# Miniprotein binders against q9h3h3: the designs that were tried, part 85

Target 1, 235 residues: q9h3h3
Amino acid sequence: EDGFTAEHLAAEAMAADMDPWLVFDARTTPATELDAWLAKYPPSQVTRYGDPGSPNSEPVGWIAVYGQGYSPNSGDVQGLQAAWEALQTSGRPITPGTLRQLAITHHVLSGKWLMHLAPGFKLDHAWAGIARAVVEGQLQVAKVSPRAKEGGRQVICVYTDDFTDRLGVLEADSAIRAAGIKCLLTYKPDVYTYLGIYRANRWHLCPTLYESRFQLGGSARGSRVLDRANNVELT

## First folded at step 9 (miniprotein)

Design d19
Fold by ESMFold2-Fast, scan of step 9:
Structure d19 (fold): chain B 235 residues (1-235), chain A 103 residues (1-103)
Amino acid sequence: as target 1 above (235 residues)
Amino acid sequence: GSRELRKEVRELIMKAWLLVFKAVELAEKGDYEEAIEVLEQAAELFRDAAELAERAGDPELAIRALEMAAWVLEYIARLLEKQGKPEQARKAKEEAEEIKRKE
């Protein structure tokens, strides 16, 4: 029960990355097949280990949708990790700016908007909205975790290709909101994941760059987006 | 049964990753000797996971687990270099290449 830490959640994600992914790939599959695929594999029912009664007979690490124009680029993760180790031994201050520069140097630029939802209809509905936005071209790629045997919230990750492109990050937020998503969103660059920067970290860095909250005011709908590094509202 | 084996494989992989994270923390503190010991345990758990994955009928996961064992050995080599032990680092790199070759 107790002892479910940020480290344990990170270890679960690493293990999930090593398992097969259940993918709808819009680069090779007609968009007309998406609704049937979503009905067959709702994330609240797809189990991590292929439990009896689930739609999957084999373990599933992630359920993903790839957009028609999606082209993955992970950059030089090995070079990034080596440079990070050298930086730590150099005695130089470790700051968001230093990490940003390492990420740029090694082309590790992808990042993601994260949302955590309890298993059930609302999760499945949110995922369907995101998946449709991906195959329609408003988002590039997304994935959602399967249901773990011990329960808990599931995570939807919506990726952008360059976390240093603030306009692109904000455009992804707008597309998520246009898909009907109203829950809290946080944005994390993948460089933080590769370097082990999660909720509590040794350098006291905020593990997210942006936070998005849905706002309904008068006739206007939109997001209140906070730049976590500068603690300044952008919208 | 096979479902229980699947869970056991993932539990070994998770334990291996927890040890990797522990070793990163130790290495950041300059505790290279202890970090290497913890990483050696992590590499063994990834190898155990690979063996169990093969028995569970999951050869693709077995390959990925072996790739992670090789990655851990490369990390051990980098820490050995930081300790001024280049010959031991070379041997760790050779072990990683041997694992990759068997794929």
Scores: ipSAE 0.436, ipTM 0.814, lowest interface PAE 2.1, mean pLDDT 84

Design d20
Fold by ESMFold2-Fast, scan of step 9:
Structure d20 (fold): chain B 235 residues (1-235), chain A 103 residues (1-103)
Amino acid sequence: as target 1 above (235 residues)
Amino acid sequence: GSRELRKEVRELIIKAWLLVFKAVELAEKGDYEEAIEVLEQAAELFRDAAELAERAGDPELAIRALEMAAWVLEYIARLLEKQGKPEQARKAKEEAEEIKRKE
């Protein structure tokens, strides 16, 4: 964690969600404007608080790109929270399967591939590749954190609309790899975020469903994907 | 300056969220009294953040921080109901509604 707890990182993300987002929205903005936008707002230079010398004068919580077909659906989060409270008082086991069932019942299905990169050229290059894939339709939506802490890593989140659709999750991984990303990726369903399932949770659940590692040496897929819940290699 | 205030506002918001997470953990264990105590601190920090956000010239963040303070008070009310304290729960809900009316 480099001195930060999982809770501290989550608290920073919650604070970032409350600030303005810098968005390229392909639903209303021509794709031809993307390259200029990426050049103007490289994530290694966009600062959390609008520091002198950064391209932003005001605080930025997230930098995001919305695909042309992106249609946000958060599901019934209130129903999910009520069912979660009922589950906790029921005495039933809290397992990945039980949480998956709650998510399906309440249509809280989105999830994301996460990657952490140091500020610099590799981050900006990775983000540009992801952003182009979103605008071209290979991915639906993505966001990246601004530079906040000296020496700290930044995170890119690449969302899929349904974490139970394994093929869709794997297709997103393939698109990320095709964009030239070689770092470790982990996949987390948003239901885990809403219910507070972080690294150290009282139910001893793994906080991510999948892990993707770049495979050197000419793999046809470009990565090895592990199903962490079942400890099964998918690629 | 405004940059210094911006950082201070976010520090308060981060501290408030850490307390919310701690309260969730306590409530999950059935420690409602301690959870309420921690949530009261979180609500105060969100209110302080809203005041500093106004002073920093960020009314949108001030509104969001007040919305979070109201949300925390509603959570407090639910825990008070679980403790069989409906009078105190009603007062917490009224305080949340007052915040929502003002901003």
Scores: ipSAE 0.568, ipTM 0.872, lowest interface PAE 1.2, mean pLDDT 85

Design d21
Fold by ESMFold2-Fast, scan of step 9:
Order: structure tokens, then C-alpha cells, then sequence
Structure d21 (fold): chain B 235 residues (1-235), chain A 103 residues (1-103)
């Protein structure tokens, strides 16, 4: 119980959101500058709290890459939260379908593929591949956590615009796999974060919607994707 | 020094969020009284973080920490409403609005 749990990871992410981000924004920066930026700010070396011996002297919450077409849309989070409270007090069943409908009504549709990696070459290599896919237009936006303590795991988040768009979610998975990533991926809609569904809960909702596993067989796609909420294979 | 203060601010913010998520789990189980106690501790940590951030020369983080303290008070108000305590919920909301005005 003294290890990293879902609540510790969520708390770290929320604290990180409150600090400055190091951003490569392809909407305003030429793609030719990406390789130099990645070499300057590898996630295994960028420190969470700043250090004169690291690439950053000041605190950094996240290292992010925005694609050329990136247009953030958080939706109506306040309306979503009000509707969620009303649903809970109504006594009506809380299901994945009901939650999906609240998200659609309030336009809170974004979500992300998550991957957790140990610091070092593999993390930096994976991040560089993801960042390149973003700048080249295969992915929309991604971020990675900086190094908070020696040996602690770090997370890469790859966002999609609409968690209900299965084709878009699967296309992002394909782009992640094409970048050479072979670890387990899980997909979490941002609506779950806003409503506190980040681990096991009283409504028995699965805390993630999709799961992607590297294919051990001769699949051209490179992965097997499962809809965890409905226990249905998508690929 | 200033660097030590900046790290201490982040530690307080991290601990405050950890308590928020613990309170979410308690609220899911219907343990509203315990959830509110934990959230009150979280609000105090965010306020402490805001004060320390100002002293560390980080006014933007101080403002965000106060915004989070107000958010926690609004969460407390919602749990008080679930307990059938609308007067206490109203006071918690007023306290949150007061924090936002002082920013």
C-alpha cells in the first residue's frame, strides 16, 4: 500500500496540471525544430521541481506536443457536474450508457490512451515516436510526465477528440503501435476524470473504456483492442 | 531558500489532491461525514499552499491553489446537500465565493 496507486497517480496528475508546461506547439513552430526540442527536453531528464543540473531550472508539470490541427474543446464541464449530481440524487441506475449520454449532452467528449513506462531510454524513445506522430498529423496531441523522483514510473497520454468515436480511438491506437510502442495501453475518457471515476467505484463502472495489447501473433494491425466497459473485442 | 519553498508548495498541493481523491472514495461509499472531514483538511492544505506560494514568489500558483480551495468547498457543499443539510451547504458555497472574490 506504500506503492503508486490509482489515487496517487491521479493526485500527481492534478498537481502537475497546476504547474507550467513545456510545449512544442506545431501550430506556431516549424516541424523541423522538433528533433532539437526532443533532444533538449527528454522526459527522463526534465525534473518535476526544477534543478540547475537538469534541462529545467523551474518546475514543470507536463511536457506536451500540440499538433497543427489541435483545437481544445473541454465542453460544458459545469453543466456535466450539475447533471451528474442530479442523476445520483434521482436514484436512477448509473451505467456506462447513462454516463456516455451525459458526456454527449454536455460536449465533454475528449479522452486519452495511457501508457506507463520506467524512466530511461525506452521512455524517451517512446515519447519521441509519439511526438513525431503528433507533429506529422497522425495524432492530435500528447503529453508526458517529467521525472518526479529517481526510479518512479512516468506516463504518456495521447488524446483523441471523441471517446464515442471508436474508429478515431482505434486510429490513435494504430498510430501509437506504428511508433513502436508495445506496452499495455488503456483508454480513459476525460468525463471519468471530471466525475471521479478513476478506479473501482460503487456503480461498478470500469475505470477505463478500452484496453490495447500488443499482438503476440502475426496481426497486421499490431494490437488487439478490447471494449472493457462492454467486454467486447473491437479487433 | 526559495527553491525549498517551491518544492514544499508542490508537496502541500500533492497532499491536498491525495485527500480529495480519498474523499471521493469515501463519498462513493456513502461515508459523507468522513468525506467532508477529509475535504476540510484538503481545503486547508490548498490555502496553506497558496500562502507559501506567494512567499516563494509564485503568485500564479497561489491563485490556482485558492481556486482549488474554493472548488473543494463547493464539493463539501454538494455532500452536505446529500446529507439534507442545505443551510450548512449554503455557508460552504458562500465561503467558496468569498475566496474567489479575494483573488
Amino acid sequence: as target 1 above (235 residues)
Amino acid sequence: GSRELRKEVRELIYKAWLLVFKAVELAEKGDYEEAIEVLEQAAELFRDAAELAERAGDPELAIRALEMAAWVLEYIARLLEKQGKPEQARKAKEEAEEIKRKE
Scores: ipSAE 0.513, ipTM 0.835, lowest interface PAE 1.8, mean pLDDT 85

Design d22
Fold by ESMFold2-Fast, scan of step 9:
Order: C-alpha cells, then structure tokens, then sequence
Structure d22 (fold): chain B 235 residues (1-235), chain A 103 residues (1-103)
C-alpha cells in the first residue's frame, strides 16, 4: 500500500541520491558478468540501510546499470531554479512550453520512465529485464530503489537523455515493453523535480509529461502513450 | 550503535528534504517569511545530519549533508532578495560560502 505522498517519495529519492550506489557499469564491465551481478543484488533483498543478512552490509541509495554509451549531464540546475523564480515574479504565463524552454536554456534535459512495484519476484524479474536492455543498448541507463520499509513499493527509473526528444522517449517506452514490462509507466522530466512539480500545483500543470499503458495492438503487443500536458495520444 | 546512527542520519536528511519541499510550496504561494523559517529548520537538520554522519564514521555523507545546508542557505538568500532584504541575503550567501570553504 502506498501510504506516502508524492512529496515523501521525492524526498526519499533525493535522500537516496546522497548514499552510495551499487552500479553495474557496462562501460568498464563485460556484459557476461551481468547475470551474476543481478543474482547477487536482487532489489527485493538489497536493504536501504544495510544488514548482515542482506547482500549489503552498508547503506545503499540506488542499484543502477549504466549502458556503454552513458554520459551523465545534469545541466545548470542552479541557473534553472533562479530563472524559474524570476519567471514567477515576472507575471508572465507559466505553461509546459515555458518550462521546456527553461530546461533547454539551462541544459537540464534528462527525464525518466517510472514504474512502482511491490518487493518480490515480479520486481526482481522486471529489473533484470530492464538491466539486460540497458547492457544490450536498447536503453541508456536505469536504477531501482532498495528495500527500505516492509510493505513499501520500490521504483524503477529508466532514463532518457532528452525529454524534448519525443522519438527518444517513445523508443525507451518500446524497449521497456519489449523487455516484458506490462505495468503503468509515467514519464517525468528531471526539471519538474527541481522546480517542485511533483504534485498538484498552483499553475495546474500535470506532474508527469507522458503516461504509457500496456495494450494489445492488433497482432503486435505494445502500449498506448499519452501526452498528458496536451491530452494527445502519441501512439 | 553504528547501524542505529547510520539510520538516524538518513532520517534527519529525509526530514530536511520534506521541509525543503514544504518551503517550496510556501514560496509558491508568496509566503516568503514562513518559507524562510522552514528552510532555516531544514539547514539546521542538514547540519545536524552532517555532525551525526561524522560520528557514525561516514565522512562522505557528512560532506554531502553540508553541501545541502549550503544549497538551502542560497535558497534562503534568493527569498530574502524577493522580500527586498539584500543585506540579509548577502549574509546568507556568505554563510553558504563559509560552509563550502570549511567542509
């Protein structure tokens, strides 16, 4: 049961970012080692604060897989925040387009597909599928939360480097579906997190940019992707 | 023990981020004075977390917690500028810079 607000989930993610990550880095590690690494660190068993009875004795914030082409770029978050505050003071209309333009100007372009799953076999299986897609080059980078409290859901984040690149966002969704994932997915630009758009807000902006629902698409299974900001179906 | 302290540090950091998000909401409503008070509490929690992290044998986390305290102070400075209090904003910026120099 999700007993947490969107704010609480965002705060947990930011706190987790400050702790060490368990990383399979395909830039420096042979792909043949992935299956053994996944068996050693299933996310349902890796504990947030460390436990001698778990795979980790020390705290772990995130479990991540970096693809061969992964090149991190956080952009100018400080400049983005200052510009956003100036925009709010200016009295100019605040729209998804205005946010997109600020993100482009300050190079804060990354975003992610999010899925929330209960701890257990289904989570571990989903993560293994995503991790393999990353190592095989269909996805760029992904991370999954460790187990923090009993009964709490865990999150898998699948990143794209540019949320304004609609084709890239849709290709990531397709790769997630090809990996066997059937649950609801939502896409959130990192700029929304930095600007505090993680809940209902005074500008009435949708806190997610895209939504993906599994569906049977004729003879080929796929998904329906909705642009939440414009209420337009993309697929 | 060490494990209990490590968990306590993370709980302080979580509380600090929740206060930051509350302050962001207050600032969005134009409640700058209340937002600043909440951010001051968040900065104190990040500082407390840094001290406790050192005691728990986690100097890397202590440094990150201090960096967050500095970030919060920079946010306080921007809100003070919005209130037309440039002298207080300057002091908050200097305090943030002091943390960055002495971490």
Amino acid sequence: as target 1 above (235 residues)
Amino acid sequence: GSRELRKEVRELILKAFLLVFKAVELAEKGDYEEAIEVLEQAAELFRDAAELAERAGDPELAIRALEMAAWVLEYIARLLEKQGKPEQARKAKEEAEEIKRKE
Scores: ipSAE 0.579, ipTM 0.849, lowest interface PAE 1.4, mean pLDDT 85

Design d23
Fold by ESMFold2-Fast, scan of step 9:
Parts: sequence; structure tokens; C-alpha cells
Structure d23 (fold): chain B 235 residues (1-235), chain A 103 residues (1-103)
Amino acid sequence: as target 1 above (235 residues)
Amino acid sequence: GSRELRKEVRELILKAWILVFKAVELAEKGDYEEAIEVLEQAAELFRDAAELAERAGDPELAIRALEMAAWVLEYIARLLEKQGKPEQARKAKEEAEEIKRKE
């Protein structure tokens, strides 16, 4: 309620963004090198702050794979932050619709499917599947957190370029499922991350827009997607 | 050389983040005064890291370090407001804004 938990999460995210990233960039690197790169940098073994015996001696904030067509566009984050401060001062209600409008106005449109997995074989296998889908062009870009000092689950983030494009978000879900991923997925727009909308936010907003659950048989998609904000099943 | 300076920049950034995480834990326990003191140390380390990054020929990292110093000062201002010290909070916000202009 005090917002200190949100500050903790924000500090962790900013520290990771500031530290170096290990990147496989399919725009400049042949796809044939991916398997060797994945073997060298399995996320369960890459340490957040570096460690003798791990693949990295220096800090790593994120391990990322950029697709052939990846074109970074973070939008006007500075303008978004200024508008957010003004919105809070205005007394206007803070709702998913209001945040969506701020994001559109400032071109902060990217978002991501999130999956949380314990360090180990399943995490490394899931990441390898996602990375191959990115390099093959089924997904645009993805990243995975390194192993934290205290342990705990790691996160794989699979990005889409426009969270307001529902079809694009659903197509990414389908590609993730086609890559063999069966765990729970949640979708979060980057605007929520920049504005500090986490689980214990003071506006009591749901921190994710969509939830995807694996389902074999029945649906042709292989997954059920729920719009959490509107409590409506999309598939 | 510049490689040696880059290592020192990374060490300063790591120390600064360790202090930020310590301050967050203190603030969550309600120890605002101690949290502010630790955050002031973190802001100084981020500023030192920015200066050293500039000298090491890494202006991108220098800008990121200054952004972090500004963020820490804004966090200090929020904690000062919680303590009922609005004038000190205003000064911290002004210092953060000055850093942002210099980026």
C-alpha cells in the first residue's frame, strides 16, 4: 500500500536495464550460430552479478535475442513520465483506459508475454525454444533474466510491438505455444512497467492485461486466452 | 587506461545499487531517516560513476548513471514528504531536475 514494494521492483528493473546484456542479434549474426550461443549462455547458469564458474565474470542484466526484423522503438518515455505526473495531480481517475490513452499519445506501445520458471532444465529448454522462434521469424524479440544471487524464479519476456493490437498479441501467444511452451503466460504492456504498475500498486489495477493457459485438444489454438481487464475469454 | 576506468565505473554502480536495495528494505520497515542517509550515499556513487564513465569514454553509461542519481533523489524527496519535511523534499526534487537538465 505504501508503494515501497513497487519501488523495490522498479529498482531491480532499472539495475538490470543499466547492466550489460548478452545479445544474440539475428540482424547481424548467422542463425547457424544460435545453438552454440544457447549452449554457452543457458539462463540457469548465467549469474546476475558474475561468478567464477559461471559463463560470465561480469554483471549481466538480461540475456536477449533480437529477430531479423527487430527495430527498437521505446516511444517517448520522458513525455509519458511527465504526463503521468500531470495525470496524478489532475485528480482524474487512473484506469486501464486512461493509461492506454497515455501510452498511445506518447507512442509507448510495446508489451510482453511473461513466463516465470525456476532455474534448471525446463527454463533453459523453454528459452531455447523461444530463441529459435525469434531467429526463425515467428517472434520479434525476447529476453530472459539471469540467475539471481538469492535464487528464485527467472522470467522470460516475449515482446510485441503494439499492445493495443489484440490480433498481434494473440499471434505471439500462438507462436509461443507452437514453440512447445506449456506454462502460464501473462501479458503486460511496457507502459505499466515504466509507470510502476506492479502487483501492489496504489490504484489497485491488475498489473497484466491478458492471461494464457495451455490446453491440448478442444481449441485449435492449444491455449485459452483471458482478457483480465474485462474478464472476457478471447479463445 | 579506459578499460581500468570502466571496471571502476561498474564497481561504483554495483555499490550504488546495493545501497539502494538496502535503503528500500529500511524504508519498508519504516526507518525513513536511515533509508534517506543510505540513498544519499547511493546518489553520490551514481554521480561519481557518471563522472568516471565520461572520463572512460562511455557517455551513454554516464547518462544512465545520472538518470539513476536523479531517480534516487526523487525517491529521497518522497521519503522526506512522508516525514513531513516538504522544503527538504522540494530541494531534493530541484537537485534531481538539475541533473536531468545536464544530461
Scores: ipSAE 0.289, ipTM 0.700, lowest interface PAE 3.4, mean pLDDT 86

Design d24
Fold by ESMFold2-Fast, scan of step 9:
Structure d24 (fold): chain B 235 residues (1-235), chain A 103 residues (1-103)
Amino acid sequence: as target 1 above (235 residues)
Amino acid sequence: GSRELRKEVRELILKAWFLVFKAVELAEKGDYEEAIEVLEQAAELFRDAAELAERAGDPELAIRALEMAAWVLEYIARLLEKQGKPEQARKAKEEAEEIKRKE
């Protein structure tokens, strides 16, 4: 809601990036080992700073699953920032469209579907479904935060390689729903993070591009997806 | 190091990142002077975290914290250049290079 909350969550994510990750990498590990790995490292039990009673004695920043075809590309973030500064100076309107063009030019295309869940069975079940979808090739890569605080929510991030590929973003949503996920999802391109676009920004931009809501008895997709930037329903 | 030192290191890193994102918000609003002050505090916290991580027996985290301190100093230099203060920007870049050389 407020700037403080958004900045605190961003700070936690960056601090977590600096600590070791627990990774199931399907590029080098047989898919048959996934179920044992998920049982060993349920996210509701893996502790952020390590604990003798948890699966980890050492700090863990993220728990991640890499798909067999996963090929990371972060793009030219430095070039993106320089072009962003030039755009602001130019007097041209700052819109989702101009940000999209900037991201394309500098190849900063990755983005993610986000879901926030309380620690417990529902989180672990959701993560197991997402992880299986990644290993089976329906999703490319995903990560989930470890348990940090009593009662604090954890986040599952499901990445796509190109936020401008609307079909790919929607296919990822469908795969998430097929995995049994019923909570609210929001989609954020990484370019928004690099340029500091959060809830209360001076350009009045929506901090996320899409939202997905589960729909019982509705379309075969199992969800209603809204394009927040243009305020139109896609499904 | 002890578990207590390990936790203190992560609390310093968390606070430093929080200040970095506060500074980003300030810079977006054109409040460069305030953004620089907040970033200077963030850089010191990353340096303190690096020293404490070394004492806690976590040299890998210490190196990453120093890399972040250098990155913050480079960000400070860019904001100083936007304010038309090239000499102060040069000094900030030199501090960042000094940190990188000691890794």
Scores: ipSAE 0.463, ipTM 0.824, lowest interface PAE 1.9, mean pLDDT 85

Design d25
Fold by ESMFold2-Fast, scan of step 9:
Formats: sequence, C-alpha cells, structure tokens
Structure d25 (fold): chain B 235 residues (1-235), chain A 103 residues (1-103)
Amino acid sequence: as target 1 above (235 residues)
Amino acid sequence: GSRELRKEVRELILKAWYLVFKAVELAEKGDYEEAIEVLEQAAELFRDAAELAERAGDPELAIRALEMAAWVLEYIARLLEKQGKPEQARKAKEEAEEIKRKE
C-alpha cells in the first residue's frame, strides 16, 4: 500500500529498542548453553507483541547474541545530533562525505550488515549460524527482529565497530559467508540511523554503503562486495 | 509494588506507541492537525511512563521513555513546520531538547 516514512521507520525502531530483548550474552553465559537457547527462541516463532502460542507471551523488541569481547560504544551521539542541526541551518552542502566527517568527529562509527529473510526454517538456520559465529568469536554482536503480526520479512543485523574501516567490514562479510549465509547483504552505518536518514530522504542520500552478493568460485571467498557510492568492487 | 508498576509502565508505552502509529498514518494522509493532537497525547503517555519507570526502579527504561517523548515532540515540530507554524515548531523543539538535557 503506502510506503513507509522516515518517521514511521524511526518509531518502529524506537519501539523495538524499548521493549524487552531476548539476549544470549557470551560474556556471562557458557557457550554450551547456546544450542538450547536457539531451540527455545527461533526467530520465526518469537512474536513481536507476544502470543500464548509462541515462545513469548510478552512483547520482544529484538533477539540478540553478544560476543565474549563485546563492548558497546555509541560515540558522542548528542554532539553528532547538535552538529547535524547546525549543518542543516548553515546552508552548506549535505553529502555522504559531510556525514562521514561528522561521524568521525563525534566517534559514531559503528555499522551493520543487514539481511532480510522470510519467516521460516531458512531464517532460523541463518540466525543459528550467525549466533554461533558470534559466540565463537568470529563476529562481535548480532540481533534479529521477531515476527511481526502481519508477517513480512525479518532482519538479521551483524554489527562492526567502524564503518570507515573497510578491512573490518570485509572481515565481517567473510565471517557471515563462512557461517553459510548466501543471501544479499547490505551494510549501513549507524550514523544514518541516529540522524533519521532512511532510503527515502530529502537529501537523496543512500544509507547503504556496501553490498555483498554470494558467489561460488573455487578459491574465491564466497562473495563479491561492492562499494555502492563509488561503484568499485572490493573483492 | 514494583512488579505492578512495571506492568503499568508497559501498558502506557504500548498505548503511546499505538497513538504514534495512528498519528503517522494521519500525517501520511495530510491530516496534520489531527496527527499533532494524537502525538501530544503520545508524548504525555511517554512522560508518564518515564515517571512510573523511575518509581519502579528502572532508570534505564525511564531514560528510553523520555527519549521517545523527545522524538515525538521533534515529529510534532516537523508537522508544525509543514503547516507554516515555525514559532510553535521551535517551542516543540526546545521542549524536546530540555527533555534530552535532563538525561
């Protein structure tokens, strides 16, 4: 029907962040408990607002796995937002380079690989693979959305510390592929999320920085990664 | 008790989000005045939820509820700008900034 506005997407994200999260925290929980936890909370069955017939009777915003070395660092989000307001009133050009500079100045550097999958076995299998990679130390942290009331695709987010560190972004892609993931992946810096910039925005900015496609090819690492802004293949 | 307060906080937050989504739908249809009225109710519910969360011993939830109230006020400001009411929009933005400074 209608397309989502930036306000609608922001509201959904904030609502999910406020509701309880189902978390496997490898910093405090033995890795041997992971398989039982994954069996108890398959993402295709966990409902966003609770259902007596699902694993949860109460709302769940996100299902997450924290790695043993995970240490959250959001940077100076308040300073970033203040600088963004100043930029908008200054009349200076708003470009990807300008946003990158604001993010660096305020240390708001995290980003994430996104994959969208329909509810079902394939989603649950992909999430299990990602969760194991996190607990084993190949990835730092990941989360997956619960099933919405009307259905639709669910999203798995795999985070990296620094979107400007191309090598780190590519290493995360390799680890995702090594976990058996074959679907399209897109990479989004969190600075765009904090500033409320989504696909349809008045500045015509593309919040997707990288795109990864699965490719079989002998000695190839299993993926082709594209820098979408520059149209440059990185692998 | 604390458990009963946490249940009430959750009910306030759910009601506030229902109103936010309803207001977004109204705004998409161009019904800005009705959307703003609904968003004002949502902002009050988020503030009530924050106060109740603090009393329930959950300061993190209180901070998140205040962030939601601030976001709603910023959205109200944008709708006021679309209606050509820049002074009212500025006041809504200032209220949101005051909420954010308290945390």
Scores: ipSAE 0.073, ipTM 0.569, lowest interface PAE 5.7, mean pLDDT 85

Design d26
Fold by ESMFold2-Fast, scan of step 9:
Structure d26 (fold): chain B 235 residues (1-235), chain A 103 residues (1-103)
Amino acid sequence: as target 1 above (235 residues)
Amino acid sequence: GSRELRKEVRELILKAWLLLFKAVELAEKGDYEEAIEVLEQAAELFRDAAELAERAGDPELAIRALEMAAWVLEYIARLLEKQGKPEQARKAKEEAEEIKRKE
């Protein structure tokens, strides 16, 4: 895991954002249509560039499901970037706390739980579980990458409105686990992507805020959640 | 032919984003002159992608690529201000505004 690979993945995600998204929007589409939509567009088969034989004839950047209550809020990204540059020249310490304050000031609060899976049945099954949780109201919004031409792992992103709302982040993790997801999850605030915080960064900041590992059986929660920045177990 | 253009557009966009992230890293190290040079290349690639997207029949992608070119020019302007070059910064901002008007 190096900064170079993380930078390339971030660049691919930004490029994908610029292409059309294939969306199931529960705000306007009946929940009864979800299973047919999932069968028509399994993420292991939808190709990034509309390759021959795929269900899409045109490029697809992301496959997404919007919940009934979904209301996008990107915040002031331009103001955030200008303030970040000012912070760097100020000589003040760059810490998770100062980044958190910049994000709050500029209302750039969204974040996401990430999971990476190889193309195939397990990816499609995991995505279907997440999509149903979104449509049923346990999660707000999610997206999954299409299959790239050269292959590789695909990513499922499950968003929360406010990365500073720890309870909301933990509730999303619980809903992901309840949907049957057992793989490693990491949580990243969108502000880190805009400011170039990758696995290796010059300020030695942890590139993710939380990590969730599946825990089998017992009376424990379905997962163990770690606050990566402070090295504190939350569950 | 059409599929080849679609792929070429996406390859230009990906390369532009990689250069943009490289420039951010350079700017964070204080290498403003080199960062500006890399950002100029990124802006050029976003403009080239916009032209090819129009030719491929994808005007929405062309608009988004031009928006990114304008954003990169605004970033160049801020770095030029940090170098004490306000006239060059003003010209970069004017280029960005011109691109935004053409959308």
Scores: ipSAE 0.659, ipTM 0.885, lowest interface PAE 0.9, mean pLDDT 85

Design d27
Fold by ESMFold2-Fast, scan of step 9:
Structure d27 (fold): chain B 235 residues (1-235), chain A 103 residues (1-103)
Amino acid sequence: as target 1 above (235 residues)
Amino acid sequence: GSRELRKEVRELILKAWLLVYKAVELAEKGDYEEAIEVLEQAAELFRDAAELAERAGDPELAIRALEMAAWVLEYIARLLEKQGKPEQARKAKEEAEEIKRKE
């Protein structure tokens, strides 16, 4: 069932990318406008396909917030795809390290922390916290899925520039926790998304590099981060 | 009406993406012939979605759907090259470029 869900969620995300996005862009919009924008477009009420009774009458793929310093760079995705397919036919071993090197060579370095929440107050509150952290400069960019007609949970994605930069990935986790988020987080590099790797495969590539769990205790950080690829606790 | 047509477009796009992921799994296993057949179906669904999107008054989505059809044809070309079929691969690339050019 997890395989079915992962496949359909991946297809839904790609379809959503093709529809219009509702964007708060802090590069061109004053931060003082954020609270009004969040009140107008709570993700639990924005509908995927549009509805006269919702904030949107037309389809919306994603609701996003861009930080002041956000500079989008998807890298050379076409070159990455060609190199990946050449690697598959080369007879060379395919490993996480080899894929990492392809990502570096083609500058496809972005990745994201993911959280899945049911529609409702907790989702809207979590998104508002993330959006404020982005506008205040603690995070770079984030997006959240709208409510689908057939869907259950919605996803919040918090992006970092470079999945190979462990410190940057951990700093993003800390900022998410500081915003009051306590649910499970998983981190996925965009290179896996562009190559269509959304679950375990014959090469034993895990598209989830890191996992973050909220921890109650004496530590100031508020979470424990596991490197899923190497099974090492970064803590 | 127009709203029902817009929903039908999104259903075609979702079906096309599901076929793309099925083809990725087949290609991963080395089943290139079957992967190509599934991708040809995906390309046709993206083309159908583009035509319906235009009729629904959504030319931006129509362009994006055609871009995806072209991308699928480029993927088909790469798999044909793996099968040692360079002439068929060239034709698929030409078809992709024609789609890109005509929009």
Scores: ipSAE 0.660, ipTM 0.883, lowest interface PAE 1.0, mean pLDDT 87

Design d28
Fold by ESMFold2-Fast, scan of step 9:
Structure d28 (fold): chain B 235 residues (1-235), chain A 103 residues (1-103)
Amino acid sequence: as target 1 above (235 residues)
Amino acid sequence: GSRELRKEVRELILKAWLLVWKAVELAEKGDYEEAIEVLEQAAELFRDAAELAERAGDPELAIRALEMAAWVLEYIARLLEKQGKPEQARKAKEEAEEIKRKE
């Protein structure tokens, strides 16, 4: 990513986090209400800043579904940032392994599978499938961006607790595929986001750790997963 | 005039959304037949809004209104499936796809 573009993306992400969210919270809302909620707030039609032509008149930052067992844990982000500063000053090698160690030490372990889709019925269908998987307990939490004023693709984020737990990451991929999702998925640890590593960087760190590609007649999982950092096929 | 047409478009879209929200409430109660009738009215209003938006010189709003009409038809199809009417659901889905092809 370009640094200028990254600054804009970071500012937009912060604004979205601060603006109101449309949330279906399975911890307090019966699962039977999900279909009606999805019908009321299709992500292709919910606008970022509100509009007479959409379900919302007021700004919406994210549309989210929380599973019954959802319990957010961001870890020690401040400790992570301090350790990162010290690492840069130390002259020690900065590699994916070193960053993984910092994340483990400071318990900044969450990550997410991302998919980007154009506004429309495929996006809404994909989101409905993901939302049902979350409410049914196959995934923990997910969110989708509203339609931007300038247009462009929207993103669905499906979170996992621990990016170092390969089995957990792969189980989430399987659940996404079981929900009917066939597009390319990329997995990004939140540690990269907290450290601002999403633009070109001196250390050649790739914030994308895994890629998942749908496979029609292949594996029992329905997909092939590649560990991009190590260039190793996991499935 | 053009300003009056744009106001009418906004009023039609808001009225259609109120009907969608009413239909969602009816569907939650299991009143699928009434929900479908209300959604059919909403789809018609979104199509009317799209036509008026074109005449008002706002093609982007017209496209969005058509997308909403198609989306409403998809919701109708899902309710028809819940009623055990798969053939009617298929026809509603085909109507939605036809609207999307005109975009």
Scores: ipSAE 0.000, ipTM 0.232, lowest interface PAE 16.5, mean pLDDT 82

Design d29
Fold by ESMFold2-Fast, scan of step 9:
Structure d29 (fold): chain B 235 residues (1-235), chain A 103 residues (1-103)
Amino acid sequence: as target 1 above (235 residues)
Amino acid sequence: GSRELRKEVRELILKAWLLVMKAVELAEKGDYEEAIEVLEQAAELFRDAAELAERAGDPELAIRALEMAAWVLEYIARLLEKQGKPEQARKAKEEAEEIKRKE
């Protein structure tokens, strides 16, 4: 990704993480309550800073749905950050492979499929489809940004537990497509986020591993997935 | 009122994070002195955000903003160490610990 927009999106996500989240937690809430919750908190109407005329009077950082089997495990982020600093000081080559090994060593394995949509019915419909897939067990966890700015896009993040498990990443893509999503998707490991790598840099560290584009026709997965790091078509 | 203050706090936090992103880019290029200057601005914005959050009646956000100011000061200390300035790095670490103690 190319510059200011990627930096701005990363900064917005960091800021949003610091505020309260609106969560539908399928581990403790009956699935029958999801439709009412989605109607109460459509992401196109939930405001970032809170407004009397919106569903929320108080600031909201993220709107999230946790699946029944969801078990948060960010790994050893502190150990990862310390090892990253040591690697930089060591003079050893910094490569995608070396970063992947640091992530494995410290169990910082989660990643996410990202989609950006304009506020409105299509965003709310896409989020509802993703949320239902999470509650039904086809996806593990997802979140969507609230409305922060006039004309600005909102982001839906659909997480997988292990970015090194290519089959799991592709299964998540298939589930997203089965939910009716047809827009461009990009996949990013969380390890890059924890290390402050928001775009490709001189070490050839590209935080985007995969792209998924909707395919009309014979694809069993409903999409074409490109391995961005190796420039290889997977589906 | 408090609503305007709440929005202003979030705007300060966003500005601080944008400066952090810029500093990471500068540090990657080896421009440590410029990165430190940008991070000093980010730390001030996080501290300003914490003060404003307290006045807005949001003590939890104030604590998180101070935690980020401390994190930025620790990052500054690491960059100062890379420049061979251990005394300045020690002072930055002490400032970070002082902020953490007040939580």
Scores: ipSAE 0.622, ipTM 0.871, lowest interface PAE 1.2, mean pLDDT 87

